VH-VL binders against Protein RcaC (rcaC). Designs and how they scored, part 7

Target 1, 117 residues: Protein RcaC (rcaC), of Microchaete diplosiphon (Fremyella diplosiphon) (q01473r527to643)
Amino acid sequence: KVMILDDDQDWLRTLPTLLKPWGFKVTTLADPQQFWTVLQAVTPDALVLDVNMPQINGFELCQLLRSDPHWQRLPVLFLSVLTDPTTQNQAFAVGGDDYLCKPVKGVELANRILRRL

## First folded at step 1 (VH-VL)

Design s11 (framework fv_spartalizumab)
Fold by ESMFold2-Fast, scan of step 1:
Structure s11 (fold): chain C 117 residues (1-117), chain A 124 residues (1-124), chain B 113 residues (1-113)
Amino acid sequence: as target 1 above (117 residues)
Amino acid sequence: EVQLVQSGAEVKKPGESLRISCKGSGYSFTKYWMHWVRQATGQGLEWMGNIYPGSSYTNFDEKFKNRVTITADKSTSTAYMELSSLRSEDTAVYYCARGPFYYGSGSYTYFDYWGQGTTVTVSS
Amino acid sequence: EIVLTQSPATLSLSPGERATLSCKSSQSVLYSSNNKNYLTWYQQKPGQAPRLLIYWASTRESGVPSRFSGSGSGTDFTFTISSLEAEDAATYYCQQYYSTPLTFGQGTKVEIK
């Protein structure tokens, strides 16, 4: 089960289709305010998280997950348009497990998720 | 009173690097985003990137990847933007601008205060 | 990348007349969860930095005269100056802060004749 949080509706429509060949059960969420409610209901095996969203900074959200004993080991893969080394280094510093740049191919995204499961 | 004061005009040759400073005063420097925006003469505004000085978290427009670096010095309330491998197309007025921050919000903001601008000319 | 298209390019009007400026977004800047439009309007006079006038599509910044207003939602936005004054001669830009990269319209120049 993969849960994807991104405020970009085009990516939320695209990503489930890209991951379908690998048999992932995908839950998409556009509203960061519903994050904790949906996370508890879905109990995903991996989280794909956009870095830069209205109302929630993805890095802050990752730090909150890592401070929670229940979610401290949940794989978090960042998916972002930002490619600079500083942003990527910060993603790992806050407890992220991977960082991928948009646009991403389904094969690459699927392989990165599988390595964390 | 909130003020953003930028460093002075620069004249550069192609291939050189540019570094502009922006000093904030009259507010808590680490509690607001600092954005960098440029404008070629008679043209529109182009967002380059931003930094949250409290954490040093940065964002960039992908067009400037590998060329732009944004930093902030909390002790002097000063943000810096460095642009490398300058081209004639980088000739523009460069602005710093402040954006509000809300706990749990993303990096997306409007700009409530602007620096006076730094004129940069890149020519052979 | 969200593209903002402003029209007209130039408005030449007399003092006391109403100015109406358009900004159209290539995709919606309305965030359904909070029902807010991530759209802002700035005024820029020659040789000066831009000045914030309107944010959240229709909220007027403190100190900005009431003759300035913003309206619209989703992809279609309007900026209005109800009665032009000589000091309003400037270029007006819309900007979205819904998604990165942050983008601006190309501007509408308001001239007082």
Scores: ipSAE 0.005, ipTM 0.549, lowest interface PAE 12.8, mean pLDDT 84

Design s12 (from s6 with heavy chain H99L R100P G101Y S103D Y104S G105R L106G F108L; framework fv_spartalizumab)
Fold by ESMFold2-Fast, scan of step 1:
Structure s12 (fold): chain C 117 residues (1-117), chain A 121 residues (1-121), chain B 113 residues (1-113)
Amino acid sequence: as target 1 above (117 residues)
Amino acid sequence: EVQLVQSGAEVKKPGESLRISCKGSGYSFTKYWMHWVRQATGQGLEWMGNIYPGSSYTNFDEKFKNRVTITADKSTSTAYMELSSLRSEDTAVYYCARLPYYDSRGYLDYWGQGTTVTVSS
Amino acid sequence: EIVLTQSPATLSLSPGERATLSCKSSQSVLYSSNNKNYLTWYQQKPGQAPRLLIYWASTRESGVPSRFSGSGSGTDFTFTISSLEAEDAATYYCQQYYSTPLTFGQGTKVEIK
């Protein structure tokens, strides 16, 4: 099971289709306010997070997950339009397991997720 | 039940450093963001920064980034705000306040009583 | 940074009257993905810390009297006290949490005649 949090509705519509060939059960979420409720209900095996959201910082959310004994080992993959090295270094510093730049090919995203499961 | 209790009033000279404490009780301290907000006499509220005590992740307003340090001690459920190189313009009442969920940006539901700080020569 | 402008600066009213306060944002604080306005209202009495009254522009905090309400969307927000009580004399602040740094309006002082 894969849970995806992103404020880009086009990406949320696209990602399930890109991941379909690999058999992932994908839950998409545009509203970060529902994050904890949906996370608890879905209990995903991996989380895909955008870092460029105005109402929440994906890096901060990752840090919150890492401080929680229940979620501290959940694989977190960042998917972002931001390509600068400092942003990528921050992603790993906060406990992220991977960082991919948009646009991304389905096969690359699927392989990165599979490596973390 | 939820309470935030701050340390007492401070009188400082320009160039000195300030350290204020904020002790949380009646809730899970490590699961809520703690914010720091100040208010100069007769003026409005000014956000300084915040911390998530569970991870010690912090955010700051750029105006304070060179002088402010925010920390938290999980064992005592206490957050600290230190402001260095004090100026007379730092004279204000300093508040800690709790954000009731995971997001670092939000509304502040419980506030400390405030710590009055006077910086004068 | 997002600038919040409150008006009027001061309201002087009698008990039982309606108080209407305005808060205008320099940019929209409505997030389209969740259709929520990242705007809150606080009450502050002299010598006291601010008290949360309204969040998400129109949701009343638990324990806050029903005479307090919030409305508006995007850049234009209104805070209303439907029937003013003596204990409502205070300064009221709006705050946005759409982006960092969190910012507050300059406040509207409500005085009871």
Scores: ipSAE 0.011, ipTM 0.665, lowest interface PAE 8.5, mean pLDDT 85

Design s13 (framework fv_spartalizumab)
Fold by ESMFold2-Fast, scan of step 1:
Structure s13 (fold): chain C 117 residues (1-117), chain A 123 residues (1-123), chain B 113 residues (1-113)
Amino acid sequence: as target 1 above (117 residues)
Amino acid sequence: EVQLVQSGAEVKKPGESLRISCKGSGYSFTKYWMHWVRQATGQGLEWMGNIYPGSSYTNFDEKFKNRVTITADKSTSTAYMELSSLRSEDTAVYYCARHLRYGELYPYYFDYWGQGTTVTVSS
Amino acid sequence: EIVLTQSPATLSLSPGERATLSCKSSQSVLYSSNNKNYLTWYQQKPGQAPRLLIYWASTRESGVPSRFSGSGSGTDFTFTISSLEAEDAATYYCQQYYSTPLTFGQGTKVEIK
């Protein structure tokens, strides 16, 4: 199961279709305020997070996951339009497992997720 | 309101170890990177390494040959830099400095600096 | 690591004169994806910590006087003080934040005659 949090509605519509051929069960979420409720209900095997979202960023959310004993080992892959080298360095500093730039091909995203499972 | 306060001057002998503290106040300590930069008398600035206190993730310059250890204590909002196997060349003023974590650009430029800690390693 | 070379080592100028400082990078600090130069300039007076003046090669930090400016792109950068004041006597350092380790130039000392 893969859970995707992103405030970009186009990507939330696109990503389930891109991942369908690999048999992933995808849950999408646009509202970061619902994150913990949906996370506990879905219990995903991997999380795909956008970095830059209103009111909370993906790096802050990843830190909260890493401080939680139940979620500290959940694979977190960042998917973002931000391509600057500093942002990529910070992704790993906050406990992220991978970082991919938008736009992304379905085969690349699927392979990165599978490597972390 | 943001302030970085460093520990006082140190006089050390060659072969000893150094530990300097930097206490942050007036901001969320765990959300900002803390860097260590040194400056030998009459010389330029040299970056030593950094820590992200929220995760304890560290980076350092290879020039320090595993002699540098950087840690942070979230409960006291204090970062520490330890330097072992001191040599006379380690005589310098040591600064802590923070950079902003949040935003799209995430640059490593320093908006606030500590007052500096003078370290003398006598022969 | 990225090496930054500043020139000249020392400038001795009179109040009202224009100071022009150079910083050259061993490799480009221009990130093509966002078209930004990862370069800063700091001012340091004796006995004091460095003070941030310019970031992103040309953006002036809040509270910094308009006489200070930065320009350039890629590997060649210039820092300018359009009309020197006595209080501008200091050493000026460039720094790159394109990659770790973060590196500084060796500094240019600006002296007022």
Scores: ipSAE 0.007, ipTM 0.558, lowest interface PAE 11.8, mean pLDDT 84

Design s14 (framework fv_spartalizumab)
Fold by ESMFold2-Fast, scan of step 1:
Structure s14 (fold): chain C 117 residues (1-117), chain A 123 residues (1-123), chain B 113 residues (1-113)
Amino acid sequence: as target 1 above (117 residues)
Amino acid sequence: EVQLVQSGAEVKKPGESLRISCKGSGYSFTKYWMHWVRQATGQGLEWMGNIYPGSSYTNFDEKFKNRVTITADKSTSTAYMELSSLRSEDTAVYYCARVYGSLSYPYYGMDVWGQGTTVTVSS
Amino acid sequence: EIVLTQSPATLSLSPGERATLSCKSSQSVLYSSNNKNYLTWYQQKPGQAPRLLIYWASTRESGVPSRFSGSGSGTDFTFTISSLEAEDAATYYCQQYYSTPLTFGQGTKVEIK
């Protein structure tokens, strides 16, 4: 099970189709304020987080996951348009397991997720 | 009272770097985003970027071609904006402004603004 | 990037008249999951920093007079001053905070005759 939090509606519509050949069951979420409620209901095996979203800092969300005994081992992959080394270093510093730059190919995203499961 | 106080006016030459400070007081500095917005004389408002001081996460408008660096010092409740490789087109009033944001609450608008820092870039 | 287009460029009105300002977005700023519009309105007088008037498209900021209101959803937004006062002479900007980069409209200048 993969849960994806991203503010791009078109991208959220595309991702389940891109990941379908790899056997992933994908849950998409556009509203970061519903994150904890959906996370609890879905109990995903991996989380894909956009870092550039309204209302939420993806890095701060990752830090909160790492402080929670139940979620501290959940694989977190960041997916962002930001390519600078400082942002990538910050992603790993907050406990992220991977960082991918948009646009990303379905095969690359699938392989990165599989590597973390 | 809640206020943002910016550093004083700057006169720069093309090619130099600019660094403006914005000191917050009267509120929890790490619970608010700090935005940087500029305005050329007689022109509209242009967003440059922001930072969440609690985590130091930043966003930028790519049109600045990676010339903008935004940092924050939690111990002094001060945000900084540095703009390098200055051009005459960078002549503007630069503002900092806060926005409330946390995982438990939605964004607000920019409710408190600094007084502005006038920057003149000329040869 | 999301482009905000304001109209008219200038409104010249007498005290007591209704001012109606438009802001149109190139893309929807309605976040469907929480049903909120990520759009604000600011007032700016010459030599001053902008002042927040409206957030979430229609929510009035504390201390802002009731004559100021916002409406609309998705791509089409309206800002209204129900009965214009002399102190309302200013440039008004809409701004979206749906996605980065955050963008402002070019502004509507409200003048008192």
Scores: ipSAE 0.006, ipTM 0.581, lowest interface PAE 9.4, mean pLDDT 84

Design s15 (framework fv_spartalizumab)
Fold by ESMFold2-Fast, scan of step 1:
Structure s15 (fold): chain C 117 residues (1-117), chain A 122 residues (1-122), chain B 113 residues (1-113)
Amino acid sequence: as target 1 above (117 residues)
Amino acid sequence: EVQLVQSGAEVKKPGESLRISCKGSGYSFTKYWMHWVRQATGQGLEWMGNIYPGSSYTNFDEKFKNRVTITADKSTSTAYMELSSLRSEDTAVYYCARTYFSSGYPRYFDLWGQGTTVTVSS
Amino acid sequence: EIVLTQSPATLSLSPGERATLSCKSSQSVLYSSNNKNYLTWYQQKPGQAPRLLIYWASTRESGVPSRFSGSGSGTDFTFTISSLEAEDAATYYCQQYYSTPLTFGQGTKVEIK
């Protein structure tokens, strides 16, 4: 099961279709206020998280997950339009498992998720 | 029952360092972010930074990044703010305040400490 | 950083009168995905810490009297005290939590004659 948090509605519409050939069951979420409720309900095997949403820092969210005994081992893959090395280095420093730049091909995203399962 | 209690007033000279404590009681310390906000005499409120005690993850306003350190001790439910290289313009009342842990980062302060008056003068 | 501008600087009124305070943001604090305004109002009396009154622009904190209300969306916000009481003499601050650094307005001082 894969859970995706992103504020881009086009990506939330597209990503389940991109991952369908690989057998993933995808839950999408646009509203960060619902994150913990949906996370508890879905209990995903991997999380795909946008780095930058208004009033939500994806890096902070990852660090909070890492501080929780139940979620500290959940694979977190960042998916962002930001390509600078500093941002990518910060992603790993906060406990992220991978970082991918938009736009991304379904095969690349699927392979990165599978490596973390 | 639920409260934040800060350490007492400080008088410092320019160039010295400041360390203020904020002890939480009556709630689960690791379920809330702890922030530091200051207010100079006759001025508005200025956010300095925060810490999530459960992981020790911190954020700072760029103005303070080079001088401020925020830490937390889970065993005593106490957060600390250290400010180095003090200047006269650091004279202010310093507050700790909490925000609830949840996705979407609700950073409105539902509980404040009583404040610590800090005077920096030669 | 998001700049919040409050007006007026000082408001002097008699008990029973309506107080209307303004807070304008340099950028929208409305998040389109959840349709929430990341704007809060605090009351601060001399020698005391600020006290939360309103969050999400219009939601009243538990225990806060109904005479206090908030309204507005995006960049323009209003805080209203429908019938002033002597105990309402204080400085009122708006705060945004749409982005870091968290920022506050400069405050509006409400004086009771």
Scores: ipSAE 0.012, ipTM 0.652, lowest interface PAE 8.2, mean pLDDT 85

Design s16 (framework fv_spartalizumab)
Fold by ESMFold2-Fast, scan of step 1:
Structure s16 (fold): chain C 117 residues (1-117), chain A 122 residues (1-122), chain B 113 residues (1-113)
Amino acid sequence: as target 1 above (117 residues)
Amino acid sequence: EVQLVQSGAEVKKPGESLRISCKGSGYSFTKYWMHWVRQATGQGLEWMGNIYPGSSYTNFDEKFKNRVTITADKSTSTAYMELSSLRSEDTAVYYCARGIYSYTYGKPFDIWGQGTTVTVSS
Amino acid sequence: EIVLTQSPATLSLSPGERATLSCKSSQSVLYSSNNKNYLTWYQQKPGQAPRLLIYWASTRESGVPSRFSGSGSGTDFTFTISSLEAEDAATYYCQQYYSTPLTFGQGTKVEIK
């Protein structure tokens, strides 16, 4: 099961289609307010987080997950339009497991998720 | 109940380093961001950086990136800000402030320390 | 970085008058997913730390008198004190928390005649 949090509605519609050939069950979420409720209901095996949001971005959610005894080992893959090394280094500093740049191909995303499972 | 208490005033010479502490009490220290803000005499507020004590992850304003270090000690609920290579223009009141980063509670700086006066002069 | 511009620099008013302060942002601080403006107002009196008054552009902090209010969206924000009291003499700062680095306006000083 894969859970995707991104504020871009086009990507939330595209990503499930890209991952369908690989057999993933995908839950998409645009609203960070529902994050914990959906996380507990879905209990995903991997989480895909967008970095490019207001200050309550994917980095902050990753830090909260790493501080939680139950979720601290959940694989987190960041997906962002930002390509600079500084942002990528920050993603790993907060406990992220991978970082991918938009646009992304379905096969690349699927392989990165599978590698972390 | 929630309170931030800072260390006392400092007088420094150019080229020295400064270290200020900020002790939190009355809340879960590792669940909130701790920010550092300074204010030169008669000037506005300037954000320097922050730390999330639970992970020790930090952010800085680029102008301070090579001089400022922010750390936190979870066992004593205390954050520290160190500023190196001090210059006269670093003379200011330095504040720590607690921030709540949540989609629901986007409340920066709801609790402030009392401030630490720093004078840098030869 | 997001730049906040406050005006006027100084307001000199009598008790009972309405104070209106402006804060303009170089880019939008409105988040479309939650329809919230990531803008805050603080009051600072001489020798004191700043005090949070308004967050989410218009939500009043607990314990803050009802005469203080905030309004606006996106890039243009207003802070209002409906009936000035002597204790309201202070400098007022707006701040954005939409993105790092967090930034403040330069402040508006409210003086009571």
Scores: ipSAE 0.007, ipTM 0.588, lowest interface PAE 11.0, mean pLDDT 85

Design s2 (framework fv_spartalizumab)
Fold by ESMFold2-Fast, scan of step 1:
Structure s2 (fold): chain C 117 residues (1-117), chain A 121 residues (1-121), chain B 113 residues (1-113)
Amino acid sequence: as target 1 above (117 residues)
Amino acid sequence: EVQLVQSGAEVKKPGESLRISCKGSGYSFTSYWMHWVRQATGQGLEWMGNIYPGDSDTNFDEKFKNRVTITADKSTSTAYMELSSLRSEDTAVYYCAREGYDFLSGYPDYWGQGTTVTVSS
Amino acid sequence: EIVLTQSPATLSLSPGERATLSCKSSQSVLYSSNNKNYLTWYQQKPGQAPRLLIYWASTRESGVPSRFSGSGSGTDFTFTISSLEAEDAATYYCQQYYSTPLTFGQGTKVEIK
């Protein structure tokens, strides 16, 4: 099971279709305020996070996950339009497990998720 | 901070087995491949294999397939490399290294300090 | 297995000079799905573990001085030190992570006179 948090509705609509050929069950979420409720209900095997969202950024959310004993080892893959090395380095510094740039092909995203499961 | 700490130097006799540990800290241990690379005296770097601790999936260079065993203990965040039937040409510095940022066997980004192994009769 | 060939074997240069190192791959290490070259460069000083300098053929690791750069694509790669410092005396290795087994070049030793 894969949970995806992103504030871009077009990407949330597209990503489940891109991942379907690999057999992933995908839960999408646009509202970061629902994050903990949905995370506990879904209990995903991997999390895909956008870096820059309203109210909380993905880096802050990743730090919160790493502080939680139950979720501290959940694989977190960042998916962002930002390509600069500083942002990528920060993603790993906060405990992220991977970083991919938008646009992304389904096979690339699927392979990165599979490596982290 | 990401840190890999290896066990201490070993002196072995031909025919014995070697077991080296590598303890990871500062990152999600089960989410990254751990690589093992050795460097024989006066030679270059030689990849031995890797393990994904999350499911214990392993890959090896065919040269080591029959002698090398790589394992991981999730509870202690420690990877192990065991090499059997030691010969003098196994004298080398052995490194563990964490995978970097890709999905085709990764590049080592963080390295342990190395373990010196001497095999002599 | 992918074979990496480095040249020259040794460079002996003075501080301030430019060092140019070559790495050639027996097969392309460019992955079409993400358009990235799966090639790194490491610096190794005597008695130390290798230090990552460049990944994705041309991306400099954080904290690595700007005088170090990488270029190339597919099968032909170059590593450059634009102005040598005394502390740059080391052996430099290219490495591919396109496929297992991971393989390294034989190394280029950079000596400072």
Scores: ipSAE 0.000, ipTM 0.518, lowest interface PAE 16.1, mean pLDDT 84

Design s3 (framework fv_spartalizumab)
Fold by ESMFold2-Fast, scan of step 1:
Structure s3 (fold): chain C 117 residues (1-117), chain A 123 residues (1-123), chain B 113 residues (1-113)
Amino acid sequence: as target 1 above (117 residues)
Amino acid sequence: EVQLVQSGAEVKKPGESLRISCKGSGYSFTSYWMHWVRQATGQGLEWMGNIYPGDSDTNFDEKFKNRVTITADKSTSTAYMELSSLRSEDTAVYYCARLEDYYGSGSYDFDYWGQGTTVTVSS
Amino acid sequence: EIVLTQSPATLSLSPGERATLSCKSSQSVLYSSNNKNYLTWYQQKPGQAPRLLIYWASTRESGVPSRFSGSGSGTDFTFTISSLEAEDAATYYCQQYYSTPLTFGQGTKVEIK
């Protein structure tokens, strides 16, 4: 089970179909305020997070996951339009397991998720 | 432009088998479920089953499970629906369609329907 | 199997009138994890394939006139045409995609008198 949090509606429409050939069951979420409720209901095996969302920082969310005993080992992959090294380094500093730049190919995303499972 | 083009009208006798094709174009054929829906005269729309061409995963309505086979050919972007042991009650218009994502997502894909294939089963 | 019940069976109205169609589900089609209703509305004219008008119970498909709208949640859904035009004469179907098998209501036929 993969959970995807992103405020970009085009990516939320694309990613489930992009990942289906690899057998992933995907839950998408646009509203970061619903994150903890949906996370607990879905109990995903991997999480794909956008960095630049309104109302919440993806990095801060990752830090909260790493401080939680239940979620501290959940694989977190960042998916963002930001390509600068500083942002990528911050993603790993907060406990992220991977960082991919948009646009991303389905095979690349699938391989990165599988590598972390 | 997304298009679904179906094979032509069929006339069959009871006990025979039916095979209808549906060719998709203008989109990634392996990335969307293809559904089969029929409409018998006076009975409304009836879902038969679907296939995900990327991995050949299929689902069927129990009413058809013993008689329906759905397949897909990635190389030609064509889905097929076969219905065996035909009865007069199978007289209907058969549609292929690319419908909304049904499996746990917020995906908002558009609907596209084939033009329909008229099938008459009579002695 | 989720059963969808539509009412009325037929509506005969004049141009400019409001049409209100009902669709009731035998079980909730609201998915709590994403807070979405897995319910669509289709328009079908004689000799044509169905045309999607509304998805997620209330979201209008691109290119669909604003006079068409959907509302409701869980088990009770409404489809409204705010001001009927002659071209709206058709049968309207609700459909659920919450679980397989996908099921359709029996349809409401809208006639323009």
Scores: ipSAE 0.000, ipTM 0.530, lowest interface PAE 13.9, mean pLDDT 83

Design s4 (from s1 with heavy chain Y100I D102G S103D S104Y G105E Y106G E108Y; framework fv_spartalizumab)
Fold by ESMFold2-Fast, scan of step 1:
Structure s4 (fold): chain C 117 residues (1-117), chain A 122 residues (1-122), chain B 113 residues (1-113)
Amino acid sequence: as target 1 above (117 residues)
Amino acid sequence: EVQLVQSGAEVKKPGESLRISCKGSGYSFTSYWMHWVRQATGQGLEWMGNIYPGDSDTNFDEKFKNRVTITADKSTSTAYMELSSLRSEDTAVYYCARDIYGDYEGYYFDYWGQGTTVTVSS
Amino acid sequence: EIVLTQSPATLSLSPGERATLSCKSSQSVLYSSNNKNYLTWYQQKPGQAPRLLIYWASTRESGVPSRFSGSGSGTDFTFTISSLEAEDAATYYCQQYYSTPLTFGQGTKVEIK
């Protein structure tokens, strides 16, 4: 099960189709305020998380996950349009397991998720 | 065009098992959840469960969980619902219905099969 | 499970009249975080499968005539047909998708005299 949080509706529509050939069940979420409720309901095996969202930063969500005993081992893969080294380094500093730049190929995203499962 | 075509009417006796099919066409069968909903005379619509054909993940309403099995065959784009230990209360029209993939909060049905009438009587 | 109660059981009206249908939920289906109501309305004609009319309590499905509308929030929802046509004779069901199991109301039958 893969949960995706991103404020980009085009990517939320695209990502399930990109991951389909590898058999992933994908839950998408655009509203970060629903994050904890959906996370608890879905109990995903991996989380794909955008960095820069209105109201909350993906880095802040990752830090909260890592401080939670139940979720601190959940694989977190950042997927973002931001390509600068500072942002990528910060992603790993907050406990992210991977960082991918948009646009991403389905094969690459699937392989990165599988490595973390 | 999107179509869901179900198998024909069934007449069963109590204690027997029921197996209904739902064939999807005109869309990517493995990309959409398929739900099963029944309608007993005078009782309205009851959600039974669903399947994601891409990975065969299933969910069920607890009242059907021990008697219902939902499966999907990718090669024929067909979903199946089997209900065991039939009772007279299982007399109903059974529908398959398509849901949107990838929208957790969706779970509303845009396309429905034509329905399969099932009568369980002694 | 969330229980949906529809009223009245039957409405018998003439063409051109306004039909107002109620759906009451045993608990709120308004999700406070996104301010959306997880409530849908379907039309079912005799011998046919249900047809989606309204989702998110008030959003009309593509191709559905403007005379059909939905309103309400939380636990109290209304479905309205502003000017009945003969082809609107059907049973109308509300459904919630706030939590599993998914549940439906028992339906309101709209008869045209």
Scores: ipSAE 0.000, ipTM 0.528, lowest interface PAE 14.1, mean pLDDT 84

